# Designs tried in a protein design chat: VH-VL binders against Rhythmically expressed gene 2 protein (Reg-2). Part 10

Target 1, 260 residues: Rhythmically expressed gene 2 protein (Reg-2), of Drosophila melanogaster (Fruit fly) (q94915)
Amino acid sequence: MRSLSRFRLITFDVTNTLLQFRTTPGKQYGEIGALFGARCDNNELAKNFKANWYKMNRDYPNFGRDTNPQMEWQQWWRKLIAGTFAESGAAIPDEKLHNFSNHLIELYKTSICWQPCNGSVELLQQLRKELKPEKCKLGVIANFDPRLPTLLQNTKLDQYLDFAINSYEVQAEKPDPQIFQKAMEKSGLKNLKPEECLHIGDGPTTDYLAAKELGWHSALVHEKSYAYLVKKYGEDIDRDHVFPSLYDFHKKISDGAVVW

## First folded at step 1 (VH-VL)

Design p13 (framework fv_pritumumab)
Fold by ESMFold2-Fast, scan of step 1:
Structure p13 (fold): chain C 260 residues (1-260), chain A 122 residues (1-122), chain B 107 residues (1-107)
Amino acid sequence: as target 1 above (260 residues)
Amino acid sequence: EVQLLESGGDLVQPGGSLRLSCAASGFTFSSYGMSWVRQAPGKGLEWVSAISWSGGSTNYADSVKGRFTISRDNSQNTLYLQMNSLRVEDTAVYICAKEVYGGDSLGYTDYWGQGTLVTVSS
Amino acid sequence: DIQMTQSPSSLSASVGDRVTITCRASQGIGNYLAWFQQKPGKAPKSLIYAASTLQSKVPTQFSGSGSGTDFTLTISSLQPEDFATYYCQQYYTYPYTFGGGTKVEIK
């Protein structure tokens, strides 16, 4: 833990950092769709989920919050779900779409659809044990809709965290510096300096480089090799601050092997 | 709603310098990556340079490395390209473009400006 | 650098025809492939990203497919406004690289 003694604020991304899907959206959507009579190939659903995810983020950024006119985040997900099934050969009739989409929206804020990433619970437990709130605040900064606090509660991670910020409610998404500045404010710490902050996440651009750009320290949690990441994202990624998982990150900080 | 308006293109002699500007409106400029693409007369598209949302990360095509500098002023919603040691083969229409990032992906281009012509000749 | 090869360089077609344009990457790029349309004297217009996802307000006659190294752009029923030059671009890694372009001309 000595490697973390300089930090007064440590924040985490959620999706693919603290929590991950138990199964692919294509499989999960397929299973629920079948219960409602919408039978599709799971591979087609996976392909069209991904396509609609990119399309929705482009056309209606930040779950619809950053559009003009603004879109409710539930409408954003209903639009994504509708497109995914329609393009996979089983359009959901309008009269059933609202209830069907709401079922999926509710399901994806529970531990039925989410599980901890490798080492995440153990790391948070150790950090909370060693770093009491008066010495270091622990938070979440996620590009997420307002279900985030419920998800953290249902996965029992909220007990280790002092706050959680979702991009929808703050009206700014990573890599926008506004969301990181909001986290510094939300920490309640007086005279907090960027160099006293550490952000841990899986996105090279949205987490790692975004935090470093503000003068924060940053750790990238990513399965790909350092060589791959540097070739794709550039030399600003520090070899000593890239880890395959939170398990590996925890091991290195426990050994005092990480220098910032 | 989204607009990208380039300016600064001119006739310059080999070895000269020129600064291009791209005025952005209709979106939150500071949240998106930006790039410059060029097209020589009668030729195809060639990517020149890209800059991250904050200006902290920049990338360049090998043909312009060390001569061109991409930069941005988020307070003015303006993208720049400083071009030094210009060569005849740099003659092209220079177009600014907006990039959208998703997950672990590099940015894809969703909007283009109309371009500004740079002619390098004696 | 990743090289992008488009074929054909040009083709002649009539309104209502099905047109297929091919793009090949010199190495695997996943689905990080975009398609652009450019009319004479105009800036490019974005058509497709992530190999197969249509950009906002792009007509459904346009479709993209492929992954890895082989990609296609299909125009299912060519309209008068579709006569243009089409470019593919990989955005898998820097430097981004474009194909040489395919000019779709009226017969």
Scores: ipSAE 0.005, ipTM 0.477, lowest interface PAE 11.9, mean pLDDT 88

Design r01 (framework fv_recaticimab)
Fold by ESMFold2-Fast, scan of step 1:
Structure r01 (fold): chain C 260 residues (1-260), chain A 124 residues (1-124), chain B 112 residues (1-112)
Amino acid sequence: as target 1 above (260 residues)
Amino acid sequence: QVQLVQSGAEVKKPGASVKVSCKASGYTFTDYYMHWVRQAPGQGLEWMGYINPNSGGTKYHQNFKDRVTMTRDTSISTAYMELSRLRSDDTAVYYCARDEGYYDSSGYLPFDYWGQGTTVTVSS
Amino acid sequence: DIVMSQSPSSLSASVGDRVTITCKSSQSVLYSSNNKNYLAWYQQKPGKSPKLLIYWASTRESGVPDRFSGSGSGTDFTLTISSLQPEDFATYYCQQYYSTPTFGQGTKLEIK
């Protein structure tokens, strides 16, 4: 914790940082699809889910918010779901597809589909205990749709956080500096300097490098080795600020071993 | 060094299908999207679609979606583009080109490396 | 699709000349969230594949000579070659990657 004493604002990414899927989208989509008569191979659904995730982010960035004309985020997910099943060999009538998609959209804001990442709850509990809210604010900055507050509430993480910002509602997604600037504003802290801010996330480009570019300090939480990350994203990723999980980050912070 | 090596020239009759290959080397094949772009004689560049080599997911331009199929084989770092029901106006040089659309990416990026091109001639 | 229009369709120039090629998009390719223009320029020599010269409207690709420069924002873009060399005679294409990729029709740069 001593290693964090310089920070007045600490922010987290959500997906694959604080929370992760309990089971694969292929398995979950397959189970719900079967209830609606759309039987597919779960491995094909997983493959096509990932393909449609990247495809949708390319063609309709920020869950459709940054598209002209703007797309409602629910329509963005219905389009992703429709493509996933169509490419996996399932034909679903339009009326049924609408109801099916809405069911998945609702399910993915609950603890049925999400679980905490290794060490995330323990870290947040310790930070809230050690750091008084008037001295250090804890927040979330996530490329996410407006379900984020409900998801944080349903997973009981909202009790440790002073605020949460989602890219859809603020109309800016990481690595855009605007979303980080909005987080500084949302913190309510006066005379907050970039070097007094720490962002923790799993995305090398969207979290780690984006925050550093603004003059924030940053910690990268990622399953891949440092050698892999440097080869792919370059030497601006510092070895001393990369951790396999929030459990490992918490351990090093507790030991006072992290130097910024 | 990054290289994209395409299969050789093809001559086809109208109504036939052609399958062009693009073998990648010098980088991690699954980390970059593979696009297909064609160029008719004396004309400009026309985007046909892409494949995500990691997932196998594809996106085709509306002009080609009824006739084009893009696939890949990760074991040999090779992408394929098959165009069916060929017409004489499909005569063109077909290029593969990569962009960084994988892992922490959204949207499209510039095409930094291109294959040498495959000439497809469709004649009666 | 976003339509890309280049001018001129061809131009003749001599070694040492300063040449300018213009590219216009039917809608803005400036992404307000990151303040980047999703615009690239390519060079294509006869019988060869296109080569990336410039991306983000003004960023020069590694290994590209500094006589090549890009400028512009939104819908209007320019490629400038400040002192033309013999190897620069080629066809030049602009490309947007803001949405589904589209290219200009090309500008052929010929010896005078």
Scores: ipSAE 0.000, ipTM 0.441, lowest interface PAE 11.2, mean pLDDT 87

Design r02 (framework fv_recaticimab)
Fold by ESMFold2-Fast, scan of step 1:
Structure r02 (fold): chain C 260 residues (1-260), chain A 124 residues (1-124), chain B 112 residues (1-112)
Amino acid sequence: as target 1 above (260 residues)
Amino acid sequence: QVQLVQSGAEVKKPGASVKVSCKASGYTFTSYYMHWVRQAPGQGLEWMGYINPSGGSTKYHQNFKDRVTMTRDTSISTAYMELSRLRSDDTAVYYCARGLEYDFWSGPYYMDVWGQGTTVTVSS
Amino acid sequence: DIVMSQSPSSLSASVGDRVTITCKSSQSVLYSSDNKNYLAWYQQKPGKSPKLLIYWASTRESGVPDRFSGSGSGTDFTLTISSLQPEDFATYYCQQYYSYPTFGQGTKLEIK
């Protein structure tokens, strides 16, 4: 872990960095919806899920936390689920819709809906083995609702992490620098400098560029080519700090091949 | 309601600079990118760049890199676009627009809320 | 830059007509990993700012009437107005967001 020796704080995003969905939301929603009498095309559900995801984030930021009046995060998800099915041509009766939505909300905090990303467990095991808490703190900074600690526990990742921050509870979401500042505070490290911090995530804007804006170092974990990323997000993305997966990232840091 | 209110019309001489303001209300200013788009008389929309109001990082289109500066003041939820060394072909309506970029599945650069526009006329 | 081309440049129609506007991109705006088309449609009335109608090629913005629909994939996209209303006479723009934003040149919808 030679390439990581300068860091006293290393943080990770969760969704599509440490953990990923086992199956698409369209398929998962479709299968459970059918049990409640809603027959929809899974591709249409997937399309409308993503559309409602962006719409809900726009209209009710941070799972409803940053709206006035504030919305509870469970109500935010129920609204997203209701819209997804209604727009896909299936109306679930109001009585069943409430119970159905709560079932999905509960399901998505378990290992039934989530699996580790390629190389994530192996990386965390090696980091915890080589970087004890007194040398380096390991944390999570995620745009997430309060289910995050339960999800990390149910996927057995919490054992490798010193803390986890979710945007809902801290009332700030990436790319807002406040959430990164909260992570530095939560680390408990004295005289922590931005350049002693590394953030690893899949979001070019919310993870990579947001961390660099604060003076942190950052690694982008993304399946797309550097050419695609530069064309869409700009040349501030460093070619040497982009990796297809955490497996590839782990390989390169093990070889001492990453320079910050 | 989410709203973007821009500064008033400007008339400038060639070679001058113009600074347009865009005041945001009804949402968390630092959570959304602010884009600038212009439209010459009788022509289409031309993207100029964006600013991340949170950290202040900017991205400018190649055509404007040497002449445009985008800034913001988070204490008053206001974004600014300054264009220097004005030419007659800079005569246009300049819009600010809220962009939403979420990386969960690669975020969109589509613009959901637009300011009313600021007319800038460059003539001798 | 990804170049966006719209056709026709102008169109005359009557209230109640079905109107179609096409948009072509110089390269695919379909992102294979999420199977989404990074394309939006805007409406602009004279003297007014653009208004978002459609995003992700076919998803209607909140408050947009269901007579507006978007379709297409990859490089070829269509905006359809199924039963034209008086308030729909405007200029329509497509926009890609697969890379830095670029707009089509616009299609002016005029009263016949």
Scores: ipSAE 0.013, ipTM 0.543, lowest interface PAE 7.8, mean pLDDT 88

Design r03 (framework fv_recaticimab)
Fold by ESMFold2-Fast, scan of step 1:
Order: structure tokens, then sequence, then C-alpha cells
Structure r03 (fold): chain C 260 residues (1-260), chain A 122 residues (1-122), chain B 112 residues (1-112)
């Protein structure tokens, strides 16, 4: 833990950093849809979920919060779900579609749909053991809708965290510096300096580069090779701060092998 | 709704500089890379570079690196591309185009500006 | 730079025809970890900006008619228009986004 002694605030992204889907959304949507009479091919659902996820983030950023007029986050998800099933050949009456979309929205705040990423629980346990709240705050900064606190509670990660910030309620999504500034405020730490902060996440632009631009230290948790990441996102990504998983990150900090 | 609107046509003499603007609306300007692509008359599309509107960071194609400067003004959601020491073979339509990034990015150019015609003649 | 080569440079077709345009990259655009091909197709009409048709080699952009389809993997890709319509006469470009963006030279689709 020698490598972490400089930090008074350590924050994490959630999706694909602390938590991941247990199964693909296409499979999960297919199983729930079938219960409501909406039979679709799971491969078509997976393809169309991905397409609608891109479209929704493009046209209605931050779960609809950063559009004019603003969209409620539940409406954003209902729109995504409706498009996914419609494009996969499901003919569902609007009334039934509304109700089953709400069932999916509820399901995705539970441990039925989510599981910890490799090494995430072990890392959080060790950090909480070594770094008490009076010396170092542990938090979450996620591009997420307001279900985040319930999700963290249902996956039992909330016990290791001092706070969680979601982009929808803050009205700013990563890489916007405002969400990081809100996290510093939420920490309650007096005289907190950027260089005393570490952000850990899977997004090269939204997590790693965004945090570094603010003068924070950052660790990138990403499955792709360093060569790919540099070609796509540029040479500001430090090879020594890229890790395949939180398991690998934890191993390196435990060995004292990470220099900031 | 979501659109990129570029500045008007320019006529320049060889050796001059041209600065093209691209005003974004209907989305979070800092959430998308802004690319510049040009097309000479009767020719194909040629990538020039991009700017990250959030950081101001840029990447230029080596053919333009010595003559191009890309900037942005986040207060008015506008990106700029300035090309200096113009030659007759810089005559082209210049496009801005956005590329998404983030948690689940669409990495193709989904929205394009209408184009700015730049004519370099003596 | 990854070089993109399209064929043919132009072709003439009639309404109702099946049209095939090919695109070849100088290196693989398939990223093995996610099994995705970093290849897009654009349509450009005279005096207009390009319009995205297909991304990830085979995924149709929203609002693009079902008659447009993309296929292929690695270095060899195809854009197919199953039943050509009058509004489809345009120039088509492939584009890789595996590295810095590069475009094919274009295929001009003309009325026969």
Amino acid sequence: as target 1 above (260 residues)
Amino acid sequence: QVQLVQSGAEVKKPGASVKVSCKASGYTFTGYYMHWVRQAPGQGLEWMGYINPYSGGTKYHQNFKDRVTMTRDTSISTAYMELSRLRSDDTAVYYCARESYGDYPLEAFDIWGQGTTVTVSS
Amino acid sequence: DIVMSQSPSSLSASVGDRVTITCKSSQSLLYSSNNKNYLAWYQQKPGKSPKLLIYWASTRESGVPDRFSGSGSGTDFTLTISSLQPEDFATYYCQQYYTYPTFGQGTKLEIK
C-alpha cells in the first residue's frame, strides 16, 4: 500500500471497473421479454441493444439529462428498450411495453444482473482495512443514472465506500471536470489538492485522461493492449498506469511496484 | 437538432491562411472528438486531424502537421481549423465531423458539417 | 497509415439491380478481443456531405433502409444494395477507424 500513501481521495468508475453484467443485455432482455410474450432472437436483441445504446448516448447524452428539453432517466431507458425490441421484430402494445420496460429497469439495480469485476471486492476490502475514512476517502464517480446507490447496496459494495456520485444527478458526465470537482466537494476533505486524488476506471477518455487533465493521478483498467490504446487515444496514456483488471492493479500496488 | 454548421466559402491567394469554423449544437460539445476531413474537386476524402474539445488536445495527419492548427472555444461550442501557407492544391471542400468516445463509443463519423469550400487561386 | 482500396471505381446499374461494392484494407481491421471490425461505409451525393450508412462492418445506422447491408471481416469488406432505388445513385466510401482514419478512393454508382 506504500504506493497509495500520498492519496487522500481514491475514486472508482463502476461499469466495467467495480461491477460488470452477469450476462449480456441481449440475453437478459430476451429472458424477461419472453415472460411478457415478447419472443425475440437473443443475438438480434444483443445487436440492437448495442445499436440503441450508441444512439441514445449520441442523441440524448447523460441519460437524457444533458438535452434540451431534459428527459427523465426512466424515459431514456424505456426508449432504449422499446427500440431494442421493435428492431428485433417484437410487436408489443405500448401499454405492455411500458410495464415490462419498467421491470427491466428495476432488475438492473439488483445483483441478478450485476457481478463484481475481477479483484474489485478484494481491493476495496484491503483499501478500507489500510486506509481509514479520516485519512483517505473512497468514492465512486460514475456516468450513471440515479439507481447507482441502490445498485452499490444490492451488490454489497456500499460498505467500503464513503460516497458515490452519479452523472445524472450532478448534471455533468465524465470527461466534464465538474463531476470530479463535485466528488472533491462530496469527500468533505479540507484543503484537498488534485495531486492527492487518484481516479481508477476503464474509460481512456472519460476516466484516465479526464482525471489527469485536472492534475489528479489516474489508473486505467482496460482489457485492450497498450499499443491499441495509444493508437486510439494518444501517447498521454502512461504504460505504467494501465492494468488489465483491478486484480492486476491490486497485485502491483501490494508489491509497491507503482510509481505515480 | 444535432448539427454542425460551418462558416462560408473562402477565396484565398497562395501563401495566405484560412480559418474555418464549425459550430456544434444539440449535444454536449466536449463529449465528442471533432475531426476535419477535406475533399479536393473530383477526389476522395482525406483525413486531416482531430481535436478533443474537452482538453484542447490535437492529433494531425503528418501531411498537414506543419501547416494546420485546430482549436476550439467551449463557451460557444465552436471548433476551428486553420491552414497556413496555402497552395493551389489546397483547393477543396473542408468538413468537420464528430466521433463519439466514452464508455460505449460509436467510433464512426455520425454527424458531418455541410462543408466549407476553400478556393486557392492567383 | 492503413491503405483502403475500393473496387470498382465506378459502376452503372439500373433501378432494381443488386449492387456490390468491395473494400480491402492493407492490414486487418478485426480486433480479436471484441471480435469487431473497425470499418464504416458512407454515402455522398453531389454537393452534399457524406452520410454514415454502416459501422462495425455490418451494423446499419438508424434510418438507413434495409436494402443496404455490410459484410466481411479482417481485410475484405463488401457493401451490398439488394434492390437499387433512384435515390441510391451516389458515391460510396469505406473508412477504417482501427487507427487514424483513412478512406477508400470511392465508388461512383451511376444510372445505366
Scores: ipSAE 0.012, ipTM 0.491, lowest interface PAE 9.2, mean pLDDT 87

Design r04 (framework fv_recaticimab)
Fold by ESMFold2-Fast, scan of step 1:
Structure r04 (fold): chain C 260 residues (1-260), chain A 123 residues (1-123), chain B 112 residues (1-112)
Amino acid sequence: as target 1 above (260 residues)
Amino acid sequence: QVQLVQSGAEVKKPGASVKVSCKASGYTFTSYAMHWVRQAPGQGLEWMGYINPSSGYTKYHQNFKDRVTMTRDTSISTAYMELSRLRSDDTAVYYCARVPDYYGSGEFWFDPWGQGTTVTVSS
Amino acid sequence: DIVMSQSPSSLSASVGDRVTITCKSSQSVLDSSNNKNYLAWYQQKPGKSPKLLIYWASTRESGVPDRFSGSGSGTDFTLTISSLQPEDFATYYCQQYYSSPTFGQGTKLEIK
């Protein structure tokens, strides 16, 4: 863990970094929908979930927080779910759809819908064992709604973390530097320098490049090849700071093979 | 509506222990550090320590480190402060207080505060 | 610990008066990385818990009347009440959170 000794703050993204869906939203929505009498093709649900995710983020950014008038995050998700089923051919009465949507909102804060990413639990256990809170703070910075603390508790990751920041509550989403500045404040660390901070996440723009632009160090956890990432996001991505999973990151850190 | 509700007044003999509770409502309990501050009669405010309700991490002031234990129960959104080997000079009002906004663990300003729990230590 | 010193220890004033309370820290509470002063002010009435008035030295808490203002930087801070009201008679405390929290000894504001 010598490679990490320079850092006083290490932060993680959540979705596709620490935690991942157990199954695709299309399959999960389809299976739960069938229990409520809504039968749709899972491939259509997957396609329409993705389309509504991009549509909602475009029209109602930050789960509705950064729009005028502001939208409650639960209303944001109900709108996304309603659109996903309606566009997939489900003719569900409004009241039944409302109750079903609220059921999905509750399920997605539990370990029923989420599982750890490869190597995430093992990495957090090792970091908390070797880096005590008085020496290094461990936190989360996620573009997420206020369910985040409950999700971390239900997946038992909260025991390894000193704090968690979600974009909805702080009213700023990555890559906005304001959310990283809020994380520095929330850490409670005094005279914390950007070069003493490390952010680990799966988003090339929202995690890796955003943190690097602020003078933080950054590690990108992504399944795609370095060649693909450089072609799409540019040459500011350092080959030595890209890892296929947190398992691979942990191995390199344990070997002392990562230089910042 | 954010609220912190503390347990009732206690009267203890020297050498005993006291455990004060602080039940939180109206917000996500695990998202905000819970601090404990006491005030002896006619005196100023004295910080005792805090707990991160998410991780369970605690930080105690040196004056209390050997006698205080802070815990929490996330299932009922309740924080606890136990002070052992009580002395007469531990007579005080004990407050729980939350860091404000969406701040996590750390040493900040406090809002809201609980109503306070009076602890009297007498022989 | 950072020592907080308030002046005066007590002050007598009349409704409508402008009141100034001073707070000094034994070392700077200004963070060089974010340019913020780690300083708060509280009001406490007898038998009640403290109420937050000001944080970051000059930011007024939501719901706190405009007559309350905070100023200063580094080691020297001031709380001002521009036109004293009957409900303002209380004890006022400054608090630093640059390190482990410490409070000033308090300034008791009494009716003349």
Scores: ipSAE 0.007, ipTM 0.577, lowest interface PAE 9.1, mean pLDDT 89

Design r05 (framework fv_recaticimab)
Fold by ESMFold2-Fast, scan of step 1:
Structure r05 (fold): chain C 260 residues (1-260), chain A 122 residues (1-122), chain B 112 residues (1-112)
Amino acid sequence: as target 1 above (260 residues)
Amino acid sequence: QVQLVQSGAEVKKPGASVKVSCKASGYTFTNYYMHWVRQAPGQGLEWMGYINPNSGDTKYHQNFKDRVTMTRDTSISTAYMELSRLRSDDTAVYYCARDLTGEYSSGWYDYWGQGTTVTVSS
Amino acid sequence: DIVMSQSPSSLSASVGDRVTITCKSSQSVLYRSNNKNYLAWYQQKPGKSPKLLIYWASTRESGVPDRFSGSGSGTDFTLTISSLQPEDFATYYCQQYYDYPTFGQGTKLEIK
């Protein structure tokens, strides 16, 4: 891929970039909850999962790591799960909640709950074929808990990646520049310059603008229109670096149509 | 151009229900959450809830959860807000408003309907 | 709920005046991850729907005159009209969107 040959480091976000949920959390939580004696409407669970996800990230950022006092990431997820069921009209009894939550935590590091995003495997395969590891490192920079390496292994994506870093263990989450700087260090590349780095992700603020602010090049993979993105996030989003999916990104790169 | 056009004024008796419509045009209806906000005479703005027009998912403020229902019809780009068991203090102008963020409760409203006056009196 | 408090509840001013309206939230509406304040300002004229003026505490909506400006961070916010025009006499509302939306009680700007 000629358009990518200038880069010595290419990094990816994971959630909604390389991997996506196989089914909604509402359906998955509903099925497992029924096994533990809690029956809820799956649509209600999906709705309340989204609400609790937003609330937990707001009140206990970085899976609880960036709070004082610090929260263990498993406690963060148990709190989210408890709130989701309670707001959906059926609370899991306290004596079962610990085991139920741990079961969901374990399940969500497997290919049962995750699948590759459209074009992600094909892109990674092509990048490894075209870009030799001695010339270009491929990594992951994700706002994620410590399950990330196991998830990448269980979905068979780890074979294409030289490293992966998660925000919880680094103690910094995107858009904080520290996590991008840690990725540059983790690459092991000497004399690596920001303009030799490309970050690909779905978050306009956390991925695209954060990387661009550091002098990296950036590609935004996002379902919304350019007009929506510019209205919400500003004109610093370059129309030529926004793609509906990694499938579309791969197609444009293969056509030599992307200019950085 | 983006427009939100609401149904006309309603006069209801206590205990009745009212259903207000909001027809969207000039944009892709399913790409933006639709919120409902009301304003009693001489009072401020009060958020009631939202609907995701794509999925049909709703979120209601606790004060309205037991008697409000928000729906939509994607074939005619129209959102609905039905409020049941009306009381005199439900007398207000009801607005639909487009949420630019497209997610739960983290949005500002760039377009508003003209408002629907609902009067509840004996 | 995040409680929004505006001051003053009303004020009288003359064309050409500089006007400031303040808004306080019961908790911070600054989201640390993106360093943005989830705060908007609206203008409402009698018998009309609210109109967006400012979002992200200080970003002016397209088509809004330069005399309108927003400032502040965290819990304390200000809307300023630098040179009041006749069409600016209206009620102004602040709104947080950090949590489920809540509005201030409004500030009515009246001609002196």
Scores: ipSAE 0.012, ipTM 0.608, lowest interface PAE 8.4, mean pLDDT 88

Design r06 (framework fv_recaticimab)
Fold by ESMFold2-Fast, scan of step 1:
Structure r06 (fold): chain C 260 residues (1-260), chain A 124 residues (1-124), chain B 112 residues (1-112)
Amino acid sequence: as target 1 above (260 residues)
Amino acid sequence: QVQLVQSGAEVKKPGASVKVSCKASGYTFTSYDMHWVRQAPGQGLEWMGYINPNSGNTKYHQNFKDRVTMTRDTSISTAYMELSRLRSDDTAVYYCARSEILTGYDYYYGMDVWGQGTTVTVSS
Amino acid sequence: DIVMSQSPSSLSASVGDRVTITCKSSQSVSYSSNNKNYLAWYQQKPGKSPKLLIYWASTRESGVPDRFSGSGSGTDFTLTISSLQPEDFATYYCQQYYSTWTFGQGTKLEIK
């Protein structure tokens, strides 16, 4: 891992980088909803999940943590779930809706709803084998609620990581520089410089550009073409640091083909 | 033996600034966050903020945010807390205390080692 | 900020007594995913620095006698001393570390 020898801290995003949903939330919500007597079209649930995800992030940022007054993250998810079903034409009685919502919240911290992204396990295994914690720390920086450590444990990824930071608990979400600064602190590394840090994630704004703005090196893991990404997010995205998957990233790192 | 040794008592006039030092020994200074906690006579403990000695990054409590500055000098393993625009109600014992910088999933920040305290008296 | 409230503010007891001190947080300091409560207890003797007794609501710090125990979850916590000894007369503070750091106002344990 010659291409990574300069780095003393390497961090990853989780959702759509290390882990992905096994099936769409619309399909998963629909299947579980049916068990609780809900009649919904999975396509409507998928559409309304997306709409409520954007609405909740806009109105109650950082899972409710960065609002005044603060909202508990479980209440944030119950509000999202309730809106998704209500807008999809499902009326679940309050008593059942509460129990249903809590069931979904619990389910989404298990390997029933999540699976590794292409190449993620293999990459983490290789990095941990070749990079000792005394020289290079491996961590997670995720816009996530406090279920993150349990999710990483249930998916068996925690064994390869020195730490995990979730935006809810640190009270800052990407692209806010404070969460990256918290990761540098959490690493415990003496005299750590931004240029000794690498962040790998799927978000052009929240991962790639945010880390680059701080003087970190960054790799963008995204399925869209370089042309699409540059058109939407601007020309500060470096073609040589965009990869379709962690499998492709790992392959190029192994070939010594990545230059920072 | 791990210890934190603080500077001596200070007497200040209202409007002045005070700078308290906390010298660490017996452990790796940069591996532990340094917190500052004060206690007014007959009152409880009040958290003021911390500094990460490795990065120099600080976090201050809202009540002190506009008047407190925390710094450190790694060459002499010493942390500093400066409080400006002193008022009579700033009269207190000021403590430094360390907490481990955890690198795992655990966010525990228990303060396991404390300095002996520095008495700051603000009087006219 | 999470506000911590202790009761009682003071308590008189005799050597050998069982003592219970209560701490309430204005919002949950429990992290449901790991089932941990971000709550610590400290002991402070007159003229001395605070000493860490309990963390994670119920885990004793190394060297702390087993007569000290912590319990509770979410917003309601208790510190119990099962058989009070002369050296235990002190002020006790709870502290949350779930969102920044906040201390309770303290409970003074006095000899009867």
Scores: ipSAE 0.000, ipTM 0.393, lowest interface PAE 18.0, mean pLDDT 86

